# Designs tried in a protein design chat: VHH binders against O-phospho-L-seryl-tRNA:Cys-tRNA synthase 1. Part 44

Target 1, 364 residues: O-phospho-L-seryl-tRNA:Cys-tRNA synthase 1, of Archaeoglobus fulgidus (o30207)
Amino acid sequence: DFINIDPLQTGGKLTEEARQALLEWGDGYSVCDFCTTGRLDEIKTPPIHDFIHNQLPKFLGCDVARVTNGAREAKFAVMHSLAKKDAWVVMDENCHYSSYVAAERAGLNIALVPKTDYPDYAITPENFAQTIEETKKRGEVVLALITYPDGNYGNLPDVKKIAKVCSEYDVPLLVNGAYAIGRMPVSLKEIGADFIVGSGHKSMAASGPIGVMGMKEEWAEIVLRRSEKYKNKEVELLGCTARGATIITLMASFPHVRERIKRWDEEVEKARRFAAEMEKLGIKQLGDNPHNHDLMFFHAEVLYEISKKAKGGRFFLYRELKSRKIHGIKPGLTRYFKLSTYGLSDEEVDYVLNAFKEIIEKYS
Key: E = the ipSAE of ESMFold2; O = the ipSAE of OpenDDE; V2 = 0.75 times the mean of E and O plus 0.25 times the DockQ between their complexes.

## First folded at step 25 (VHH; framework vhh_surovatamig_d1)

Design L1 (from uu6 with R54S E57R D62S Y104E; at its last look DockQ between E and O 0.20; V2 from the best seeds 0.00; counts 0 for: pae E 15.9 > 2, placed apart)
Fold by OpenDDE, look of step 25:
Structure L1 (fold): chain B 364 residues (1-364), chain A 119 residues (1-119)
Amino acid sequence: as target 1 above (364 residues)
Amino acid sequence: EVQLVESGGGLVQPGGSLRLSCAASGFTFSRYAMSWVRQAPGKGLEWVATISSSGSRTDYVSSVKGRFTISRDNAKKSLYLQMNSLRAEDTAVYYCARYSGSWEGFDYRGQGTLVTVSS
């Protein structure tokens, strides 16, 4: 009965269908009884094959798709498959830590595209180009990665222009759409990317961990290479990936997810309205402005000042919000925090705004 | 030692104008975004405006947009706030604040200068 404004969770709440499916398929190997070929993506009943080979590619706007144990696994699979000795990956400074760690694990050198300064903290096509160019002087760049949007600010870089830049430098592009796929319309082909990854449990209303991976046909032979010993197993996926509850809940929620992304403009409007009202309270939304995503990052100096005097110190905000049945701001945060308005009704948005207003007034 | 010293505050009638100044020392001024914040009587600290390190970008709280202008002179290590069309609700102590980044916020601020808007 709480209003949840945690960006990590707002897009991942299970649908009723997924919850029902969870009851039936909770066992980790529950789908294996139906596997006749030793391949998860070849299971026809339940219709995992149809989902992975028909529905998901269409949804992602790609040629070939797979499910993974998370977006992070998908990113690693791509990086690892393309990795060479002394090779480089170029990724945005706003990248998720898992992108960076994946590159390290894959043995790649990492060059970060710098974000712009206050207040935008944006990743620009120009800086992307410059970074690629400079990095190429140091070694072979085997991949570029763009976070779309980033999880810090909710910024949406110009991915089409970035893709063009990458193409001009003959560098394949991976789009990290962990906060996009399942929330907003996104297409690999429309962007002009080579790879796209998403998070099922973050943004596709599935139980986790689960992710999705899409690619152009030309990359399938490389990324989805098969084992020498086990001829039917894909090496980068370690054979079978997300099974049981994860894949079933993803599929169960998918019709709903496919539909809800059509209402993305409404979500953007909610976010903008929310940000505008917060500004009236002296709380500044940083990043893209106007903002184009439900994930927002706020600077709240007024709340920080309150935290210096309030009982419970920096935990006062969490407590005050909790008492009002609002969940999602991390305990201890006051000066800076992120939140999401995704899926909230207008009334719920107003409720949350009023909560902030009341809290500020209470301590003023 | 980082120092920020505000000046230019005073009493002004509604509709009037004031220009606040902030003298910065003890750090590389040109590398930091700078902000003005204010505290009205009985109210919490409110963000007013920020200017990027280079001065190429400015941002304002909605209530002062079109009336206030933040600017800086990096050579003089100075921050300014031109306040026009002042209103009673603008009455506050105004502070110059160094913005250290999105995760740090304002790490230093001055002692403030009082602006009183009254007929």
Scores: ipSAE 0.245, ipTM 0.687, lowest interface PAE 1.5, mean pLDDT 93
Fold by ESMFold2, look of step 25:
Structure L1 (fold): chain B 364 residues (1-364), chain A 119 residues (1-119)
Amino acid sequence: as target 1 above (364 residues)
Amino acid sequence: EVQLVESGGGLVQPGGSLRLSCAASGFTFSRYAMSWVRQAPGKGLEWVATISSSGSRTDYVSSVKGRFTISRDNAKKSLYLQMNSLRAEDTAVYYCARYSGSWEGFDYRGQGTLVTVSS
């Protein structure tokens, strides 16, 4: 009965197929009942082997894929496999904190690529190139990371040009597609990058924590290196990864997810219509213009001014939206907030827009 | 260390003009959008104006549009607010602020300079 505009939620609601699969396979180690090799990715019943080695590489446009215990674990696995003493990673300033802490955990020095000025806050290929060049004067750059899109503004950087820049400097590129894979078409090969990661629970209609990773074949020996003692176990993944509910729901939802990305242009147009109507209310969308993703960031000075007078203060917007059965903007936010229109019907979009209009009129 | 030092406040009659300055140090000034915010006695902070790092774009709160002009001199690492046609409602402590580039809004501000509009 609630309309959900939380970017964390709009791509992660389970399909009916996934719910049914939970009833059958949701017991903790149930997927392992038919394991013959001690390797998650080799289990044929349920068909995890086919999913990981056939379906997922085609979906990601990559040579080699794996499932992980969340996108953050995939990023750490790549970073740790490439880490060297005193080495650097170059990553965009719009990155999620988990990219930063994964780099710290891997023992890497971090250089941030600065974003452009208000109102775009974009990561440009030129700033990426400059940061790589400057960082190479300080030490070896073993990896670059670009967030595509970022979780702040929903900006989609020119990732193909950034990949060309990284290739020119002989630096592998990791694309963090946590808000892309499962929502929009994306292909590692078309981008020209080295690694791609996605979030099952953010964007692939799966129960979390679960992530996906893809790579060029040339990196498999490094990232998927095997234990000397436990020769069938992949060290960076700590052996088997997602088991039970998380991988079963990811697999069960996958046919739906594969089909829904084909409607991405409709999602972008819906987001642009939403933003245009919000602008008429004095609520300004920041980031890329034109905007190219369902995740949007707004500056709502009008709502901030209302919050100074309204009963409930800074919490008035949360209360007003909740009373209209709209969920997804955190309590206390008024002046700046993000939201997502992914998966909303046109009627639901209109309902949310009318709610903002009514709220502003109520306090005018 | 980031430092922002406001100056130019004072007493002025309604209808008068005043120019505020902010001297910046401890960061690459030309890389950041800058803002003026103000706090009237007994009230919360109000955003007044923002200027892009290059100076090519400005935005203002509706109550000051057409009366206030934000500007910057990147060579001098200075931010300015020209305030014309001052009203009693403009009485506040004015703060220079660095825009954070994130949903928090602002990450540094100075000690402020008091503007009093009274006859």
Scores: ipSAE 0.000, ipTM 0.221, lowest interface PAE 15.9, mean pLDDT 89
ESMFold2 (binder alone), look of step 25: mean pLDDT 85; pTM 0.863

Design L2 (from uu6 with S35H Y104E; at its last look DockQ between E and O 0.00; V2 from the best seeds 0.00; counts 0 for: pae E 23.6 > 2, placed apart)
Fold by ESMFold2, look of step 25:
Structure L2 (fold): chain B 364 residues (1-364), chain A 119 residues (1-119)
Amino acid sequence: as target 1 above (364 residues)
Amino acid sequence: EVQLVESGGGLVQPGGSLRLSCAASGFTFSRYAMHWVRQAPGKGLEWVATISSRGSETDYVDSVKGRFTISRDNAKKSLYLQMNSLRAEDTAVYYCARYSGSWEGFDYRGQGTLVTVSS
């Protein structure tokens, strides 16, 4: 019954088809009832084989795809398969924490590409190139990672130019598209990168944890290498990955998700309208301007000043929004917060905007 | 709600035959492999037989191979176990179960039907 503006949830709301599939297939390892080969990606009923080997590569614009237990597992699989002693990964400073810890777990040294200053916090191709060049003086750079968009500001860096930079340095590029795949059109081939990962539960209307991974064919032998003892099993995937509620809901939602990305321009215009109205209230949108994603980050000094005197203190905004049936800004945040308008109707957007207006007026 | 109802148990002489039935409801029966499991007095649950969702693959515990036959009728949502050449050691409560072929840890089973093999 609440309007939910949490970026973690707006792209992950289950479709009716997914809810019905969950009732039928949500028990244990239900898809394994029909497994004849011991490989998830070869199950033909339900049609996981077709999804992984035909539908998903076309959707991601890649040669080879797999399903994982969240985008973090996909990132780790790529990093671990390329890791060498004393090697480096170069990744943007706007990266999700799971990218950083995946690199640590893989035993890689990490060089961060600096973001620009307030208010943009951008990752530029120039800073990316500079960081690669400097890091190569310290050791072998086996992988670069770019977050597209980042989960804080919603910035969409120039990934085509970043991919060209990486190619000129002979460094493969992983695009972390956890907030892109399933929300907006994206193609690994068009970007010119080597790997792309997405989050089913963040952006593909699926139960989590589930992720998708795409790559150029040349990388499959390395990333999808087989076990010496269990020759049918892919080492980086621990043989099989998502095989219950998560894969079933992902597949059931996929036809809807494939269609919804065609309306991405509408989602961007909705976000821009929301941000423009927030600016009129003294709430400044940080990051890309004009903004190019549904995830938005705000600097709300006016709300911070209210929090110093309001009943409830730093929790006043959460309480005021909750009383109006709006969820998604974490309790205790006032001065800086992020939100998403993805999937909201124009009426719901107007309702949320009016709520912020009323809250500010109440305390003025 | 998943329901499995076993029937057909009873008292039978050694060497005799018995046919167990299981009526299934609350799920798409034809999409699941089905199993028979049994529990002898004071013993743990023992897997007996498995049949694939389409009925094309069957497997049995060695102690019943050649004597028991598992079958299914997907149109009637029914599972069967034909038990021939029964022995005293086959005495158990027999359960119809749904799981992906594991020897352990069945998710759903009925209340069972008692088979007693005695002179």
Scores: ipSAE 0.000, ipTM 0.092, lowest interface PAE 23.6, mean pLDDT 87
Fold by OpenDDE, look of step 25:
Structure L2 (fold): chain B 364 residues (1-364), chain A 119 residues (1-119)
Amino acid sequence: as target 1 above (364 residues)
Amino acid sequence: EVQLVESGGGLVQPGGSLRLSCAASGFTFSRYAMHWVRQAPGKGLEWVATISSRGSETDYVDSVKGRFTISRDNAKKSLYLQMNSLRAEDTAVYYCARYSGSWEGFDYRGQGTLVTVSS
């Protein structure tokens, strides 16, 4: 009965169908009874094959798709498959830590595209180009990665222009759509990217861990290469990936997810309204303005000052929100925090706004 | 040591104007976005305006848009806030602040300068 405004969770709430499916398919090897070929993506009943080879590619706007144990696994698979000695990956400074760690794990050198200054913290095509150009002087750039949107500010870079830049430099582009796929319309082909990854448990209303990976056909032989010993198994996926409740819940929720992304404009409007009202309270939304995503980052000096005096110190905000049945802001955060309005009704949005107002007034 | 020293505050009538100044020292001023924040009596600290390190971008709280102008002189290591069409609601102690980034917030503030708007 709580309102949840945690960006990690707002897009991942299971649908009723997924919850029902979870009860039936909760065992980790529950789908394996139906596996006749040793390949997850070849299972026909339940219709995993159809999902992975028909529905998901269409949804992602790609040629070839796979499910993974999270977006992070997908990113690593791509990076690892493309990695060469002393090679580089170029990625935005707003990248998720898992992108960075994946690159490290893959043995890649990392060049970060700098974000712009306060208050935008944007990743620009120009800076992307410059970084690629400079990095190429240092070594081979085997991949570029753009976070769309980033999980810090919810900024949406111009991915089409970035893709063009990458193409001009002959660098393949991976779009990290962990906060996009399942929330908003996104297409690999429309963007002009080579790879796209998403998070099922973050943004596709599935139990986790689960992710999705899409690519152009030309990359399939590289990323999805088969084992020499086990000819049926894809090496970068370690054979089978998400093969229990995760895949079933993903599929169960998918019709709903496919539908809800059509209402993205409403979600953006809610976010903008929310941000505008927060500004009236002296709380600044940082990043893109106007904002174009449900994930928002706020700077709240007023709350920080309150935290200096309030009982419980920096935990007062969490406590106050919790007492009002609002969940999502991490304990200890007051000066800076993220939240999401995704999936909230107008009434719920108002409720949360009023909560902030009341909290500020209470401590004034 | 990082120092920020505000000046220019005072008593002004509604509709009047003031220009605040901030002198910065102890850090590479031109590398940091700078901010004005204010605290009204009995209220919490409020963000007012920001200017990028190079001065190419500015941002304002909605209530001051069109009335306030933030500017900087990197050669002089100075930050300014031109306040026009002042209102009673603008009454506050105004602080110059250095912003370290999205996670650390304002690293430093000055002693502040009082702006009182009253008839």
Scores: ipSAE 0.029, ipTM 0.482, lowest interface PAE 3.4, mean pLDDT 93
ESMFold2 (binder alone), look of step 25: mean pLDDT 84; pTM 0.855

Design L3 (from f2 with S35H E57K D62N S102T Y104E; at its last look DockQ between E and O 0.17; V2 from the best seeds 0.00; counts 0 for: pae E 19.7 > 2, placed apart)
Fold by OpenDDE, look of step 25:
Structure L3 (fold): chain B 364 residues (1-364), chain A 119 residues (1-119)
Amino acid sequence: as target 1 above (364 residues)
Amino acid sequence: EVQLVESGGGLVQPGGSLRLSCAASGFTFSSYAMHWVRQAPGKGLEWVATISSRGSKTDYVNSVKGRFTISRDNAKKSLYLQMNSLRAEDTAVYYCARYSGTWEGFDYRGQGTLVTVSS
């Protein structure tokens, strides 16, 4: 009965269908009884094959898709498959730690595209181009990565222009859509990207860990290469990936997810309204303004000052929100925090706003 | 040592104007966005305005938009806040602040300058 405003969770709440499916398919190897070819993506009953080869590519706007054990696995698979000795990957400074770690694991050198300064923290096509150009002087750039949106600020860079830039430099582009796919309309083809990855458990109302990976047809031979010994197994996926509860819940929720992204404009409007009201309280939404995503990052000096004198110190905000049945702000955060209004009703949005107002007043 | 020194505050009638100044030293001023924040009596610290390092972009809290103008002179290492059409609710101690990044908050603030708007 709590209102959840944690960006990690708002898009990942299981649908009723997924919850029911979970009861039936909770065992990790539950779908394997139906596997006749040794390939997860070839299972026809339940219709995993149809999902992976027909529904998911259409949804992602790509040619070839796979499910993975999270977006991070997908990113690593791509990076690893493209990695060369002394090669470079160019990625935005707002990238998720898993993108960075994946690159390290793959043995790639990393060049970061700098974000702009306060309050925007934007990744611009111009800076992207400059970084690619400079990096190419240092070595071969085998991949570019853009986070869309980033998980810190919820900024949505101009991915189409970035894709154009990448194309001009002959660098393939991977879009990290962990906070996009399943929340908002996104298409690999429309963007002009080479790869796109998403998070099922973050943004597609599935049990985790599970992710999705889409690519252009020309990359399938490279990324989805098969084992020399096990001819039916894809090496970068370590054979079989997300199965059992994860894939079943993803599929079960998928009809709902496909529909809810059509209401993205409403979600953006809620976020903007929320941010505007927070500003009245002296709490600044950082990043894109106007904001174009449900994930928002706030700078709250007023709350920070309160934390200096409040009982419980920096934990007062978490406690106050919890007492009001609001969950999602991490304990200890006051000066800076992120939240999501995704899926909230107007009444719930108002409730949360009023909670912040009351908290500030209480300590004034 | 990083230093920020605010000046220009005072008593003004509603509808009046003030210009605040901030002198910065001890760091590369032109490399940082700068901010004005304020604290009204009995209230918490509130963000007021930001200007980018090069001065090409500005941002304001809604309540001061159209009335306040933030500017800077990087050669003089100075930050300014032109406040027009002042209101009673603008009464506060105003601080010049440097913001280092997304997680640390304002690294440095000055002693502040008091602005009192009263008839």
Scores: ipSAE 0.006, ipTM 0.249, lowest interface PAE 9.8, mean pLDDT 92
Fold by ESMFold2, look of step 25:
Structure L3 (fold): chain B 364 residues (1-364), chain A 119 residues (1-119)
Amino acid sequence: as target 1 above (364 residues)
Amino acid sequence: EVQLVESGGGLVQPGGSLRLSCAASGFTFSSYAMHWVRQAPGKGLEWVATISSRGSKTDYVNSVKGRFTISRDNAKKSLYLQMNSLRAEDTAVYYCARYSGTWEGFDYRGQGTLVTVSS
């Protein structure tokens, strides 16, 4: 079996319980067998009602929760419900592309908060404040979005201070926690933001696409507004959302996910050990230092120099890792790449570290 | 609208010096790391040097270390490359660039300035 270090996949490996649930419930709309109200979130068998209205709000630290067809649809729902003609959203430059295109689809103008220097590439509260202030001179700012952490460097910005900044400007804040929810402890109330979204398939050990969305109670009437004609249907969610394999695997994995976040400090320690050993090999970890997430970004000048001489050129690293049954680094990357140690055993981490050592020694 | 305008290129003999300049506009210059990249005739883009937003950290491709110096003036929104001990292999179009650092490619660059090193 291959060791997987792809950040997109390390938090989404199905549990055995979820695999079994997929085999038993994967047919079409099987979760709807006992639906009597026409509302997904009211189904009591399987216990979707308890999951959405009891378990998720506690897990997210929020008043109101829903499931969506991926975090991107949750982000769009929030953006579209708040959109006005000629309005602005302020979002960090480290954002995932789906945040940007969701804003475009919602008809919002976009102002990007710049990241800082190599090697940190951080989003600072000060730059966030400056961007909001400048953008307010150009039009109404209806929403801010912060990526926590980002999917490139694995940086965890000072989200509490950013939330305070947004509050002082009277701008609601959406926290994109696609790489946080289901991996690490996170609470909307503790952060002080207005909305939080997570990815079931990236970080909650679920078959995708599925996402989770949480909000303060005051936003429910706006984001979860009901159809005038179909009064039990929520317009932004197009009524019912995740109805098959995705919701059942999310629910089946949830007990495991709820417990694994309690061991987050172990995942951070493991990532820091991995980064320290990579530095001994001449491979520098970029972003937050000390690092605070399993997703890591590396500057590997030594591997770049090898790529100029090796058979296969820039693809040599991919081929060498694949031959050692390690996958997750994009083909063609040598000088800069990202990876994740989430969920790897210490033995697996050591195996990957030794692979990098052997590759460098082979070409020295 | 991000705009980067390079200048200062020309013909120089081996061992000579040139200073390249880049005028930046349309973004908060002092908040971004800046880069020089070059493209030799018939070749792809090669990263040359990087400087941090405050100018406190620099990094160079190995072939130019000790010969080239990247600098910036945030008040003038300008980026510079001092090129000393020039060699024929330094012949290229030089671009001022800004990028996120997550790719081997670049977000923004100008039209470039040609540097030719020959007898």
Scores: ipSAE 0.000, ipTM 0.152, lowest interface PAE 19.7, mean pLDDT 88
ESMFold2 (binder alone), look of step 25: mean pLDDT 84; pTM 0.853

